VHH binders against F-box protein At1g11810. Designs and how they scored, part 48

Target 1, 377 residues: F-box protein At1g11810, of Arabidopsis thaliana (Mouse-ear cress) (q9sa94)
Amino acid sequence: MTTTMSTLPVVLVDEILARVPITSLRSLRSTCKKWEASSKTNLVGGKATARKSSHVGFILIGDKICSMKLDLNGGDDFVDTSVNQVSAFDGFAISQLFHCDGLLFCISNNHYSNYTLMVCNMYLGETRLIQNRSLFESYQNFCSYAFGYDSSKNRNHKILRNNSVSGGYEIYSLKSDSWKDLNVDLEKSIHLWRLGSVSLKGNAYFRVIKVIEEGVWEYNLLCFDFTRESFGKLLSLPFESLGDEGEGIMVISCVRDDHLAVLYQRDTLGIWISTEIEPNKVSWREFLQVDLATLDGFPDVFIAGRFIVDEEKQVVVVFGQETELDLNHGNAFIFGRDGYFTSFTVGDAPPEDFTSYVPSLVSLQIDKTGKRKARDD
Short names: E, the ipSAE of ESMFold2; O, the ipSAE of OpenDDE; V2, 0.75 times the mean of E and O plus 0.25 times the DockQ between their complexes.

## First folded at step 15 (VHH)

Design g25 (from y8 with Y35H E50S T99S V102I S108T; framework vhh_ozoralizumab_d1; at its last look DockQ between E and O 0.36; V2 from the best seeds 0.58)
Fold by OpenDDE, look of step 15:
Structure g25 (fold): chain B 377 residues (1-377), chain A 123 residues (1-123)
Amino acid sequence: as target 1 above (377 residues)
Amino acid sequence: EVQLVESGGGLVQPGGSLRLSCAASGFTFSSYAMHWVRQAPGKGLEWVSSISGSGGSTKYPDSVKGRFTISRDNAKNTLYLQMNSLRPEDTAVYYCARSYEIHGEVYTPFDYRGQGTLVTVSS
């Protein structure tokens, strides 16, 4: 019997699937029907592959969602990057991208006068359009969003939305496919960065400022607990930041799925990683400190927008800030210990909202009864 | 004390134009992003326009894009909204609001809003 890909033992197929990069998923699924089926029931790319010096994730470049593979190798070619536009979002102009538990939440300003909210499982190839609620319809384009899940056995993924004008909140549940008003108490002195939160362990972490007095503020971290559907206490940061003493910039990122990292840029670049993190508690360890003035080739004007920490290589990749209104160059910088510094180019614009991607088997399908299809265990 | 005072509202025919002003005081005007929002009768607040602290960047919803222009004079601590090609659906109380802006990034919520100025578009 001629051994074909379709006749391979299941055990071997599973091993292959476990070792295939997520970026090869399409090719893998195209190999044969058996492999396609197996890939839908089993996660391709084991957790073990996630520990390699390879960072795979989805990013927003301009208004396009792209996959990015970043390999950080030693030697002269320290960085190998591949960026590919994701065809699933063709025709959509994406304004914001969030990642949580293998799902993507994106906001699109397409051919429609109104913004469209979408949740996507890229692994399963499923997309759910979130119906707009009339309450926020007129100003949803200027809202703040967060993406998370509760601690239930099957993880109910939820979307938090804030009205920037009124300060009101609503929350969407994937399980119920419905919005509800959320009465949450947030101090008036707390302001959230509008365009970003980081999802970690089902919760969302916001970069915030605490206003001390008029025109005087400090950076803080704030968690939204999607289980309790409430905000935690302000989490202490490992650095001092006062707006009146010179405006540094704070950026937050996930380190894999386990930790939160904070970057603070002023005259120096500091990176800290959480050792323990909960909605009301956080501990930090210092990861890297860099004096930017000592680096040859570092630009005079640079504002960090996003960053990736590689703990194995002991480096940080920092991308420039992209604002809603200003496109920076697609340059990235790698900082390491002992003055290690290099740069590379990522596309035409700096990537936004990079998170390490872990495949998910969470189905986004709603049955005719309005019930979410159970996970094929 | 932070103050925002809108002016320039009034009655205008469809297709007409108005220019709204917002006088700001009590804070460093150029350090904040400024916004226009409006509330039509029986409706909620709607975002109309935003401008960065420097004035270099502006944003509009599709509903007013191409018709409205937000601008600011930081030397005068004044925000403007030029409204052209006005429509009946533009009838609303218009408010100016501020938000913190740090390195070009806008923070939410809008923490101060004026008392508003009424714009009525009617034949």
Scores: ipSAE 0.821, ipTM 0.930, lowest interface PAE 0.5, mean pLDDT 87
Fold by ESMFold2, look of step 15:
Structure g25 (fold): chain B 377 residues (1-377), chain A 123 residues (1-123)
Amino acid sequence: as target 1 above (377 residues)
Amino acid sequence: EVQLVESGGGLVQPGGSLRLSCAASGFTFSSYAMHWVRQAPGKGLEWVSSISGSGGSTKYPDSVKGRFTISRDNAKNTLYLQMNSLRPEDTAVYYCARSYEIHGEVYTPFDYRGQGTLVTVSS
């Protein structure tokens, strides 16, 4: 007897996968509320009366999604962490994680010919599977993604995808539950970085490389405007990267969903925060500059990964990337002014895709016509 | 002028073997990751194999793993694909492409320059 799962219509297969238990995901909503409530309690009246800053979000450790609470205290024990694997995702090997408007966009890499795209509202306990357009074109290691929304009254959430094999762009609309091909006019000299796009105020920001001549390139920043469904102009960076081909590390992050931050590492670690950021305009201010060679006890090899800016404490939390030694240590560092640094561990492996989280009442349920229900704020 | 010229295609019986070549010129070959991509009649592009600039890392989808071997000779600026145990499903035009490789993990859009080489697997 042969199973017929492989012969099911694509719609029926998506419906089977969309039946992720809602009760399991509601436990995640309660977890997020507990972390937020605990942070506020500590700020207003605990034994540590010094101002406390707390960051709550989700982090990818290995291929597992974990909730994280990071408390930056005002006293002797500057950092306190809590990391818990999210059991509702145990059946998925998550390779990328994006946040926008209180929603998570997750990519599961189950191997070459099979992968899963999903959007989750962790507060409402809702999950929406994104239908595959073609299994033969779905090798996710050659895809770049971005998650955002347009300026419509009820915000239409969208996913941009670029496939390096075909070079084509596609855009998915949650409202229409459909993909369409997108013609873009990027120069051939401009290449999106596969990983690490971030969403800010509905639009996505990519680190890109611009090739000037063979073997000569520089980092740049590029915005995709989900309302116009087009890229803006190359945005200037506050640092020089020309001549650093593969030796300099650029990372981008959001600050309180208001600003973009960029990190650039070579012999020094620099962090800048945008003062204005729009699809075609950017202004920067310096936030922190660290000469890593002057730090006593800092490891000889460190490659910056995701980072969190805390403006109130005037520090940056930087998670390290996998080292060449293949050591299985989850190291993170906090850098401050005047050579301040400390370290902590978040897990047994280097963390990857961190995103902050804010609750959302945006419903992912499809109405009778396949359109997303209106947001209930 | 960047050139990539595919060759070595032809007619072969199921279970047979072919070796494809891609002659590269007009760029620093060893600085680029190289790829084989195929297009079956009436179908979209399908990734077949990738190799790092140094040749130290290779990747294959499950559909060809164990049957196809990608290799490169950086002294001769040539990319190869050894195809064994060929099946009718392998019938396609095969293209080579280059891409930038940054930190060993980033592939930029594939740059195709040749007309491809036709492989037909038929009894």
Scores: ipSAE 0.480, ipTM 0.806, lowest interface PAE 1.7, mean pLDDT 76
ESMFold2 (binder alone), look of step 15: mean pLDDT 83; pTM 0.843

Design g26 (from z3 with Y59N A61R; framework vhh_8emy_2; at its last read DockQ between E and O 0.67; V2 from the best seeds 0.76)
Fold by OpenDDE, fold request of step 20:
Parts: sequence; C-alpha cells; structure tokens
Structure g26 (fold): chain B 377 residues (1-377), chain A 123 residues (1-123)
Amino acid sequence: as target 1 above (377 residues)
Amino acid sequence: QVQLQESGGGLVQPGSSLRLSCAASGFTFSSYAMHWVRQAPGKGPEWVSSISGSGGSTNYRDSVKGRFSISRDNPSKTLYLQMNSLRPEDSAVYYCARSYEIHGEVYTPFDYRGQGTQVTVSS
C-alpha cells in the first residue's frame, strides 16, 4: 500500500507544520487537504502560544510502530499521551526501529522467517525495501545495526551492521542501493549492544562494553562515522560502570538533534547530557540524579529501556519494565530535577524505542538508471 | 581460562536424531548467552540457535525451527542441542559459542567458541 501523505498520523502533520517556515506553508497546504485543514487549526503564525513542551515521534511497542505525542504540560494531568499505531507498517512485525534525519530504518521479522529491512520516509510516504545479501543468512538477526549519513551534499544515508558470528561488518548505501564489506578494526575486547545504536548528526553511537578481564567489563560509547566509515575512539562515560561492582543499566538517547544523553541506573538513576560530542571526543553535564529508594511508589524492580529528556521542563521520562510483576504493561516514570516524581502507563508494553520526528525530503526512489532520485530542492 | 568443549557429533542417517553437548568452564556460565554455530565444508560459519543466560529465551535459524531444540543446564555448565529429523544439509562442524548478556541484553560478537564436533548426515 503506497503510503500517501494523507496517511500520516495527525500528530506528525502538526509537527511538520510547526517546523515549516510560514513562507512554505502555502505550498504545503496546496499539496494535501488534510494538511490544509491541520494548518488552519494550528495557527502556526499566531501568538507565541507557550511552546507546548510536546515530544512527537515514533515508538516501538511490541512489534508495532506507533506515533506518540507526549505533552508534559497536560491540564489536570502532568502528562497527556497520545499513541497511535502507524498503518504504514501493517503486516510487518517490527523488531527494531532506527531514526536518522527524518528517515526510519526498520527491521521486520515476518512469520516466514525472513528478515525484511526497510527504510521509510514518512513525510514523502516512501518506502524502500532493502535486499539482504546471501551472507545475511549466516547470522540473520544476530547483528547490531547503525543508521546514519555521510557529509555529502545530499546526505547519503547508510546502514551498518555486524556479523555476530564472524565479527565482520557490512555497510549499505541508499545512493547505490548496495551492500559492501567494510573492513573496520574494532578491538576484540569491545562488544556492541545487539539492538543497535542511536543516530546523531549523521553518526551513530553504540552502547558498548569493554571487557577488562574475564567477567569484568565497563560501559562505553562508540561512534561510527558514516563519512569516514570508521569507528571512533571509545568515549568516556560520566559514571563508573565496572561490572564486578554491580551491574548497572545503561541507556542512550538523543536530546533533540544536538546532544546525546545517557542514563545509568543502579541504586540511583543518573542522567547526563553531552555538551560536546564528536566521534573521538565527548563532554558531559549532569542533568539529573535520583535516589530511587527514596521515591514512594517506585517499583522494587525496574529496568529502564528508553528515556526522553525535556530540558524545558527539566524532567526525564523513563520507560521500562517491571520484571517482577509479569505485567506486560508499559510503565513510564517522570523524574524532575527538583525531586518531582510521577508515573503513567503508556500502553500494553513498554516502548522499546523513541525517536523524535523531523520531516525529510530525502527521496527513497531509485531512478531508472539505478540511481536514487534526488529531489531537487 | 575460558573453555568450551563440544561433543555428541557423529555419522547418522537422514531422519535420525542427535544430541550435542557443550561443556563450559572458566567463566560464569549463567551470565552468558550461549549459541550454536555450524560450518559446512566450503561455507562460512552460520548461526544455528541461541539461548539466554537464564534459558528463558531461545531462538533458532529458520531452517532448523521445529527440528532443533536448544537447552542449557546452568548448574552443570552444559549447553545442549537436540537435533531431530536430521537432513544432509545439516552436516557440518557444530560449535558452541558464547556472548555477553547483561540484564537480558545480548552483545555482539560471539567471543569464544569450542573446537567443534562433526555432524554428518548421510544415507
């Protein structure tokens, strides 16, 4: 089913409209009646209505991609959440979701044992299915993925994956619509989290462990530079995470499009935001630290999975799973810098990913010559 | 020292069953995800099956689903692969491998594997 612009969730349309310059709104209104209607209701140009600290993006709940609008300024409730399944992915059981520069990279595990890779531009309503090479059959889902783009004028988006069995790497280019082997040297002591990386400014950042000795490891960050097609140096984290002293939980997220945030959960919950981040260098500032034992109503067993930082409201929303309660409920907790604490339910399952949405004009079409059609801006 | 030792391979007829074992030593067995990998002559290694540290989660290559069963005994530090309805295409050297698992999250790549055990399925 050709995803048309008309099939975009309303919340995404609103977000797009909010980001489009007023001078371009007229053009956008002419393209879709739905957009026109939405643009009329959302006085884009009028009163500085208090920039509703809303987070709009895509989430993975179970095997379904959903749009989410998280409003932390909600009326009676601190949180107003709207979650809607995205119909464009109907029929697909999504196992992983990545976001980069307005594009979604999804991995689907269909009942018939074939992993389908797809890149989607929700703004343009375009989807590209990526063909796997025969080598993929050797490792299948036992790989870690990264999604990014190079510094070329048209930003060639690329996908990196490793083979867990052989340790090799391959990289897919949207521009060439092809895979190639990538000869990258990663130290044997470095292991990548299987569920992938977070994209930031065209690069991808992996949660990794560095093995110090047998059974002893520490968390690190590792950047993959899609321009150079190489890994950076291990990036130091702002906390101690030696596995022998207690295994904490590390989660990484983007703060808007500019910063990386790290969550470290042990007895305390700490959040740090990068002040400067490059493939080989990172600086951190502490955003929040909470003693979980002091919070009334916080579960005894909680595993953080994803989190959102709202710098405007000075809160962090943490999504996770309560392991003891077999409760397949997606619980979220809001932590404030001032000691504020509350919880809400997101859905039937905890979100496995959250990606802020930005519109992209990157066409996923391949021209008759086998070249990606660049939309002439 | 980390050691993985596979056993149980052999020559069998198509349709027969075989049970492979992997004895682990030198590390905290229950803290690692365990895997079976196989390599046929002239082919690269391919993943066959995986099991979480707790044993609560298992995964299989599509071609072996319904035929193979992975299990583990953490107290004895042993990994198993029950192979039923064997086919000639299952012929390979089978390796036991491990990967780090932290709070249920698996890391890549597999860092250790054994010497392997030969499985030959032939009429």
Scores: ipSAE 0.855, ipTM 0.941, lowest interface PAE 0.5, mean pLDDT 86
Fold by ESMFold2, last read:
Structure g26 (fold): chain B 377 residues (1-377), chain A 123 residues (1-123)
Amino acid sequence: as target 1 above (377 residues)
Amino acid sequence: QVQLQESGGGLVQPGSSLRLSCAASGFTFSSYAMHWVRQAPGKGPEWVSSISGSGGSTNYRDSVKGRFSISRDNPSKTLYLQMNSLRPEDSAVYYCARSYEIHGEVYTPFDYRGQGTQVTVSS
């Protein structure tokens, strides 16, 4: 049987994607504006004086980008979740999702075609395809990415790409619409997690391992500074991982848009929030410690994925990775102090990523000279 | 002390089969994802196939899918690539590489230790 499912050349596929329908983006823009207004509102509770907290953003479920609103009502009564597939990405199979400065950087993998890279401003309804180098196909399945911006007057947004096959680095500039090879001087003992980084204040933070000797490693945190276009030094973590025999799980998230949070899971689930975070400096405070073994009814197997910190409610929302079937629990958990936990379900498949969203006025359009247009107002 | 030694290459005609081997030593083999990468003269390295530490998950570049099969034998610390229906475009030096795999998560970059094995497909 013939397995040909598409007759379109790669060049024609790029032209189709560059013409994302404006109508598909208008609905999302309205939703983003509504979220901005709603997220700034604090409501005073009537009877119990409990305040409602709202978290809005994007979540990757299967190969689809969904918008998500998560409302917390004091943690005991209920969690109100709204998840809607983003129609602007209909027809794409999204494998990775990054957020920076109100922009989404997405990698899609169509059946039997090259990976497509795009940057979207959902608030303005703009989409920009990232043209790849001619040899990208040779390593496209094994890239590590970061998305950020430099400190220039009009923030030049950039994409860092590590080619796992060669070990080389490349950097793309939205302003110049071009890739260049980047000289990076990292110790060979440092290995980056392939599937992601988080962006904070224009720079990217990676979960890495530092190999001490063969078979012995520890987790570390590493920043890529998009202004200097170089990595900083290894940043200290608020926990010890070296003696954990490879059992611990580290996850990174942002709190609002100005702090980093780190989760470390062993027999306890620990959450720390940065009090200071820069490319070469970090300080931490403890936020929550949960002894998972003391939670009655908690599933036997749980692997933490992305998480959301709610400082007002003093809870964390943790999305689980795919685990064995547990008919009594959903795919997401809320943990609080004094052994509090509850679970709920998000979407019809385990969520793979979540990023908080803030609107951006950054224009992705370029004029005929190749220069990015100035932001209105 | 960490070693990867590729073998099994040769000169064959189009349509032939070859089985490549990669003998590993000096590390806990099952703790690493393993990869096959090839490089033709004058070209950059090209990813071919990968397999998880347990052997339960495999991936292939599109141009070899259905023709190549990656496998591993963790007790003997050996990685394999069965190459069927070989084409002239498959001619290259083939290398095996390792990467850390922790809780099913792959880290970068690939780590190469061998000299590779030459595969040449010509009439």
Scores: ipSAE 0.732, ipTM 0.892, lowest interface PAE 1.0, mean pLDDT 78
ESMFold2, look of step 15: ipSAE 0.731; ipTM 0.885
ESMFold2 (binder alone), look of step 15: mean pLDDT 82; pTM 0.826
OpenDDE, look of step 15: ipSAE 0.846; ipTM 0.935
ESMFold2, look of step 16: ipSAE 0.706; ipTM 0.866
ESMFold2 (binder alone), look of step 16: mean pLDDT 83; pTM 0.840
OpenDDE, look of step 16: ipSAE 0.821; ipTM 0.929
ESMFold2, look of step 19: ipSAE 0.691; ipTM 0.865
ESMFold2 (binder alone), look of step 19: mean pLDDT 83; pTM 0.834
OpenDDE, look of step 19: ipSAE 0.842; ipTM 0.937
ESMFold2, fold request of step 20: ipSAE 0.706, 0.729, 0.697; ipTM 0.876, 0.882, 0.871
ESMFold2 (binder alone), fold request of step 20: mean pLDDT 84, 84, 83; pTM 0.851, 0.850, 0.842
OpenDDE, fold request of step 20: ipSAE 0.824, 0.823; ipTM 0.924, 0.928
ESMFold2, last read: ipSAE 0.265, 0.723; ipTM 0.669, 0.881
ESMFold2 (binder alone), last read: mean pLDDT 84, 85, 84; pTM 0.847, 0.858, 0.847
OpenDDE, last read: ipSAE 0.836, 0.818, 0.852; ipTM 0.935, 0.928, 0.940

Design g27 (from z3 with Y59N A61P; framework vhh_8emy_2; at its last look DockQ between E and O 0.57; V2 from the best seeds 0.72)
Fold by OpenDDE, look of step 15:
Structure g27 (fold): chain B 377 residues (1-377), chain A 123 residues (1-123)
Amino acid sequence: as target 1 above (377 residues)
Amino acid sequence: QVQLQESGGGLVQPGSSLRLSCAASGFTFSSYAMHWVRQAPGKGPEWVSSISGSGGSTNYPDSVKGRFSISRDNPSKTLYLQMNSLRPEDSAVYYCARSYEIHGEVYTPFDYRGQGTQVTVSS
């Protein structure tokens, strides 16, 4: 019997699907009915069995969205990285990238004039353009965005954004394809980092500062619950931060789809992972502490921007900006226990955003009646 | 107490130039990103310009790009907006506002703004 794509063992198909680039998943799905079925099954299973030791996701480099595969299983070469520009975003200058439940939310900045909001399902090859409301049009570049979903059976994905001047909020619903004003109470002393939201389990977590007094602040974490459409309480961080002189840098990231991680950079680099996380409660465990001054080859000036935690390898990959080195190169550093330290180059610029990707079957199409098309079962 | 005070507004003809100033006090001026926003009668507020704490980065919407220029003098704690080639549609109350900036990252919302200065462009 001639081996065809349709006659391949399921195990092999699964292996192929696990190894193909994210941008090729759609094509693979179209190969045959068996592959399509397998892909659907793997989507369900893959959510549970995160690719051990490989990190696959989308990153923003400059104004381009790229796919990235990071393999930390290398023998002599600890890191194998592949980065590819995603052609689906050709012609768009992307300023912000969010990921939630296999969907990408991105903001295209046409030189501060016209902002385009779009949600993309890369697996299905669907894109929805979101119409802007005039009320927020002039402030989009200063808005802090959040991307999440509610707890409904079919998960209604929503976008939150604020008015930078008034402090007001509006929320977009994919199901209704509409914006509404959101009256949420946020203390005036709380300020959101414009680029600082991370989606986890349908909710969004913001890097925020709490102003204690004029010029004095501390980092905090704030959750937006997309089910209740409200903010939670400020979540305590596992480190002390004071924004006066010599303030540290805080970065947040997801650990797979299960936990939130926080990085705090000062003289040392600390990484903590949530053990339990809810809109109003969080617990932390320490993952890694590194004295940066002890590391040979670490730059004198480094600002962490994004990071990835690999719990299996017990390492953290940190992307950031080096201020002293005119290096037209995106450098990443890997930190591990017992003083493990190495670096590698990622593209031509450091990535500004990284999000682990799990394919989604959520359709973004709106039928003529204005109803979202049901998932292709 | 944090204070922002705008000045320099007035009535001018189309095509003319005007320079606005914002005097800041009560905070470490260089540690904050500064902004200009404007509000015309019957319209919502519109962002006009932003400048980083160091002054090294400036941003404009297309509506004013090439015509307006934001600058700051940190020692004197003064923000400026040079407006050239003014148009009737530029008529508004202009406000200066601040936002936190930490390690080059801007935080929202703008937490303080001035009382504003009226700019009227008319023939």
Scores: ipSAE 0.838, ipTM 0.933, lowest interface PAE 0.5, mean pLDDT 87
Fold by ESMFold2, look of step 19:
Order: structure tokens, then C-alpha cells, then sequence
Structure g27 (fold): chain B 377 residues (1-377), chain A 123 residues (1-123)
């Protein structure tokens, strides 16, 4: 932590990383360093001299983790993309990807390897397997997950798991390396989206529905507070969804790890950004409204997926969901004010997730107390 | 009134095949994701398979993948589970269950299940 101290992270390689090749970890670390340097260049460039915005991170395409760099420029070639498969994960079929505090939480399904839960520090080149309570029982679960941390001094990172059959909850603590049952008192009328939560300031936010009566529901937002290890109250949305016959599509995303953004698609595409958000409070401001029916050349069938807000360019980048009618290679759209839109292609299938990269110095290794083999022993 | 009725269980030898059915009524069947869950004596309930409302997407845990196949017939409001290469550890009461599904996305937890059908695999 001094001016003369090396800032290069120390990479510890031990038996828990034996399944990931050392050269793959170094390549991944080099990629993360390039992204950090690019981010610092943008910060040093200041307000008045920067004409482009860059978004870097990890994206899930099919069952593979890819690095993505998205440059938004002015002029005719408004967007440039670079997508590269991350070779460090070639032996894994990834089904879900979560980001929190510069760490990735990955779930590997049985396509290329057995079901595995892992947390990765991409900057340090460290990977930690998350032990299940029971190998047989865990592999048989139909679960949803969330990733976050508590307010302790050194942030204890945690994983929330919900069993869809029982409705029961479990929480894993990285510091204690253990799972425990949670007694959660959530109304039976509230159902959580199984594959979706986003982490913001250590807590997880879920798209939920509240069931009013059989087959009648409305969207809501719900926070899991990793410090108190409990859900907050239903959070208000800046739009009404009751009575839309299930036609509306709600998506949530983060903006610069500071705010939550919500997208609501019907005949219009609305984007709002939170001005205040906590487990029991939320306030919203409007960011963009697009009347999709007025856009010349826009596809007849479009379903919004994950999205990225660029406040400098005053645009939103929206990845489309897979549909049978999405036959061309345009699977991502940029919307702006006054009817502006354009499209571009990312991979052969719509990306399922996107996370912004932020370097982390959080070590995933256990200390040298005889619990694991020391490097020089 | 939502009703789910399982049938097709029985006593079979290891290695046998069996097909379970689940008749649904009291709701718009094609609007919900459907699931199979099983519970053996002295154990908690265990997820076995899931299928989307359209029938286009299916999921299985490793313990049954390659041996079990879930399907549905929306006009007849019927869910199926084809079980092949049965083992003694597959012995359980099998339940069908439903969950909300919106724009192809499943919500948790499951909100209804049937009374179950007994499957016993004994050697």
C-alpha cells in the first residue's frame, strides 16, 4: 500500500486450481489488466476531451464465458465490438454468471463437466470451488442464486440459494466456507425469477411477480439484504404492469455499480434509473422512452434481454432474446432519443448476461495455517 | 380449482421402463411450466425434471439425465415422464407440479402439486 510497493498482484497456484491450466489463468489476467488500463485512460481523459465510451466486461454466450469490449463512438461507425471466448473456462459449460465486487460467481452445468459452483477473481487469477453440503442432494436441486456481500470491514462475500421445490433458502459465507439454512418469511404470493438477480452495493435485487389471483400478477422489485440476511419490502416500480395480460417485459441492470436500472417493454420501451435504492426504499428518474411502433425498419418481433445504459451518449444497448423469428444476425440494438436506433451482432446467439469488469484484490485462498499446502513447503 | 392427478406408477424390476402421466385441470395448462418431483421415504422432496409451457425447453438433474424424458401434450392438458433403466434408488412417490412462467422464464417456488403416484423398483 506505499508508492514504492509493487502493485502487481501475487498469484497463488495450489491444488484447488489444478483443473484450470496455469497458462489460461495468466492469459485471463493479462486480459483483465488491459481492461483496467483502458478504464484508467478514460478517467484521465476527463469530461471535455472524450468522444467515445467503452464498456468492458464478461458476457455469457451459449454456455461459454466471453470477454467483451463495446466502444460507442460518434459518427457513422457508432459502435465497435470485440468478443473473445475466455479459454480459462473451456472445460466448463457455464449456465449462469453473476458479478459482485469484481468477483465472478459461475455455475457450471453437466454439458462439458459435472455441476460445479465456483467464484473467480479475474484480476488475481484465482478460482475457488464452493463446496456443496451434500454432493448427492445438491446435484439434484432446481435452484436460483444470488451473490453479494455484507457490511463487515473486510466484506464477507455470500451466495444465496433458493430451492424451487421446497421454497427453502440457504446462504453460503466465503469467510466461514460453509452453508446454513435461512428461515425466510416471504409472502406465498411473491414469486422470484429463477435465473435473475443483480448485485448492487453488496445486496441482490430480484425481478418478482406478486400474484393477485389465479393467473393474475404484477411485476415488483425485491432486495435481499446480505448484511441482515433477509428480504426487504416490495419496492415500487415507475410503471404499472397489472392488467397488461402478461405482454410487458421487465429487465433489470446496474449502472456503474451505483444505481439500478429498469427496462419495461410494451408498445414503448421505457428505461428508468434509480436515484436512491436500499433494501426498503427506491426512487426513480426517467432515462429514455422509445415508441417502438414509430421506428422505421425496426423488426416486427423483438423481446428485450439484458441491457447497458450509457449516460454520456444518452443511449441504451439492449440485447435481444432468442426467438424463432429472429433470423438475421442483428441481436443487439442501440436506442437513443428522438427515434434513433441502430443494430449490431454479438456472436451467433443473443448474449444471456453481461457484467462490467472492476479489478479486485480480494483473495480467494485460505491462509497458510496448515489447512492447505504452502507454496514453499 | 387447480387440480393435478398423477397416474402410471407401479412395482417393477430394476432395468424396467415406466411412463407416468399427470392430468391437469382448472387452469390454462399451456401458460405454466411443469415439473416432476419425487419423494422417497425418510428423504426430502427432490426435483426430477422441468418442461416449459410450450414444451420447447426441458431440464434434468444428473441423477436422471439420459434415463428420464419429460414431455407434455397441451391440447389434452397432460404431462408425461418416461422413465427408462429404472434403479432401486428411483423408488419414490412422484408428483407433478406447476410454476409461473412469463416470457419463457420460470419463477420460484412451485405453487401446486398433485397427490402423487408410487413407483417401486425392487430386486
Amino acid sequence: as target 1 above (377 residues)
Amino acid sequence: QVQLQESGGGLVQPGSSLRLSCAASGFTFSSYAMHWVRQAPGKGPEWVSSISGSGGSTNYPDSVKGRFSISRDNPSKTLYLQMNSLRPEDSAVYYCARSYEIHGEVYTPFDYRGQGTQVTVSS
Scores: ipSAE 0.722, ipTM 0.879, lowest interface PAE 0.7, mean pLDDT 76
ESMFold2, look of step 15: ipSAE 0.710; ipTM 0.868
ESMFold2 (binder alone), look of step 15: mean pLDDT 83; pTM 0.840
ESMFold2 (binder alone), look of step 19: mean pLDDT 83; pTM 0.839
OpenDDE, look of step 19: ipSAE 0.823; ipTM 0.927

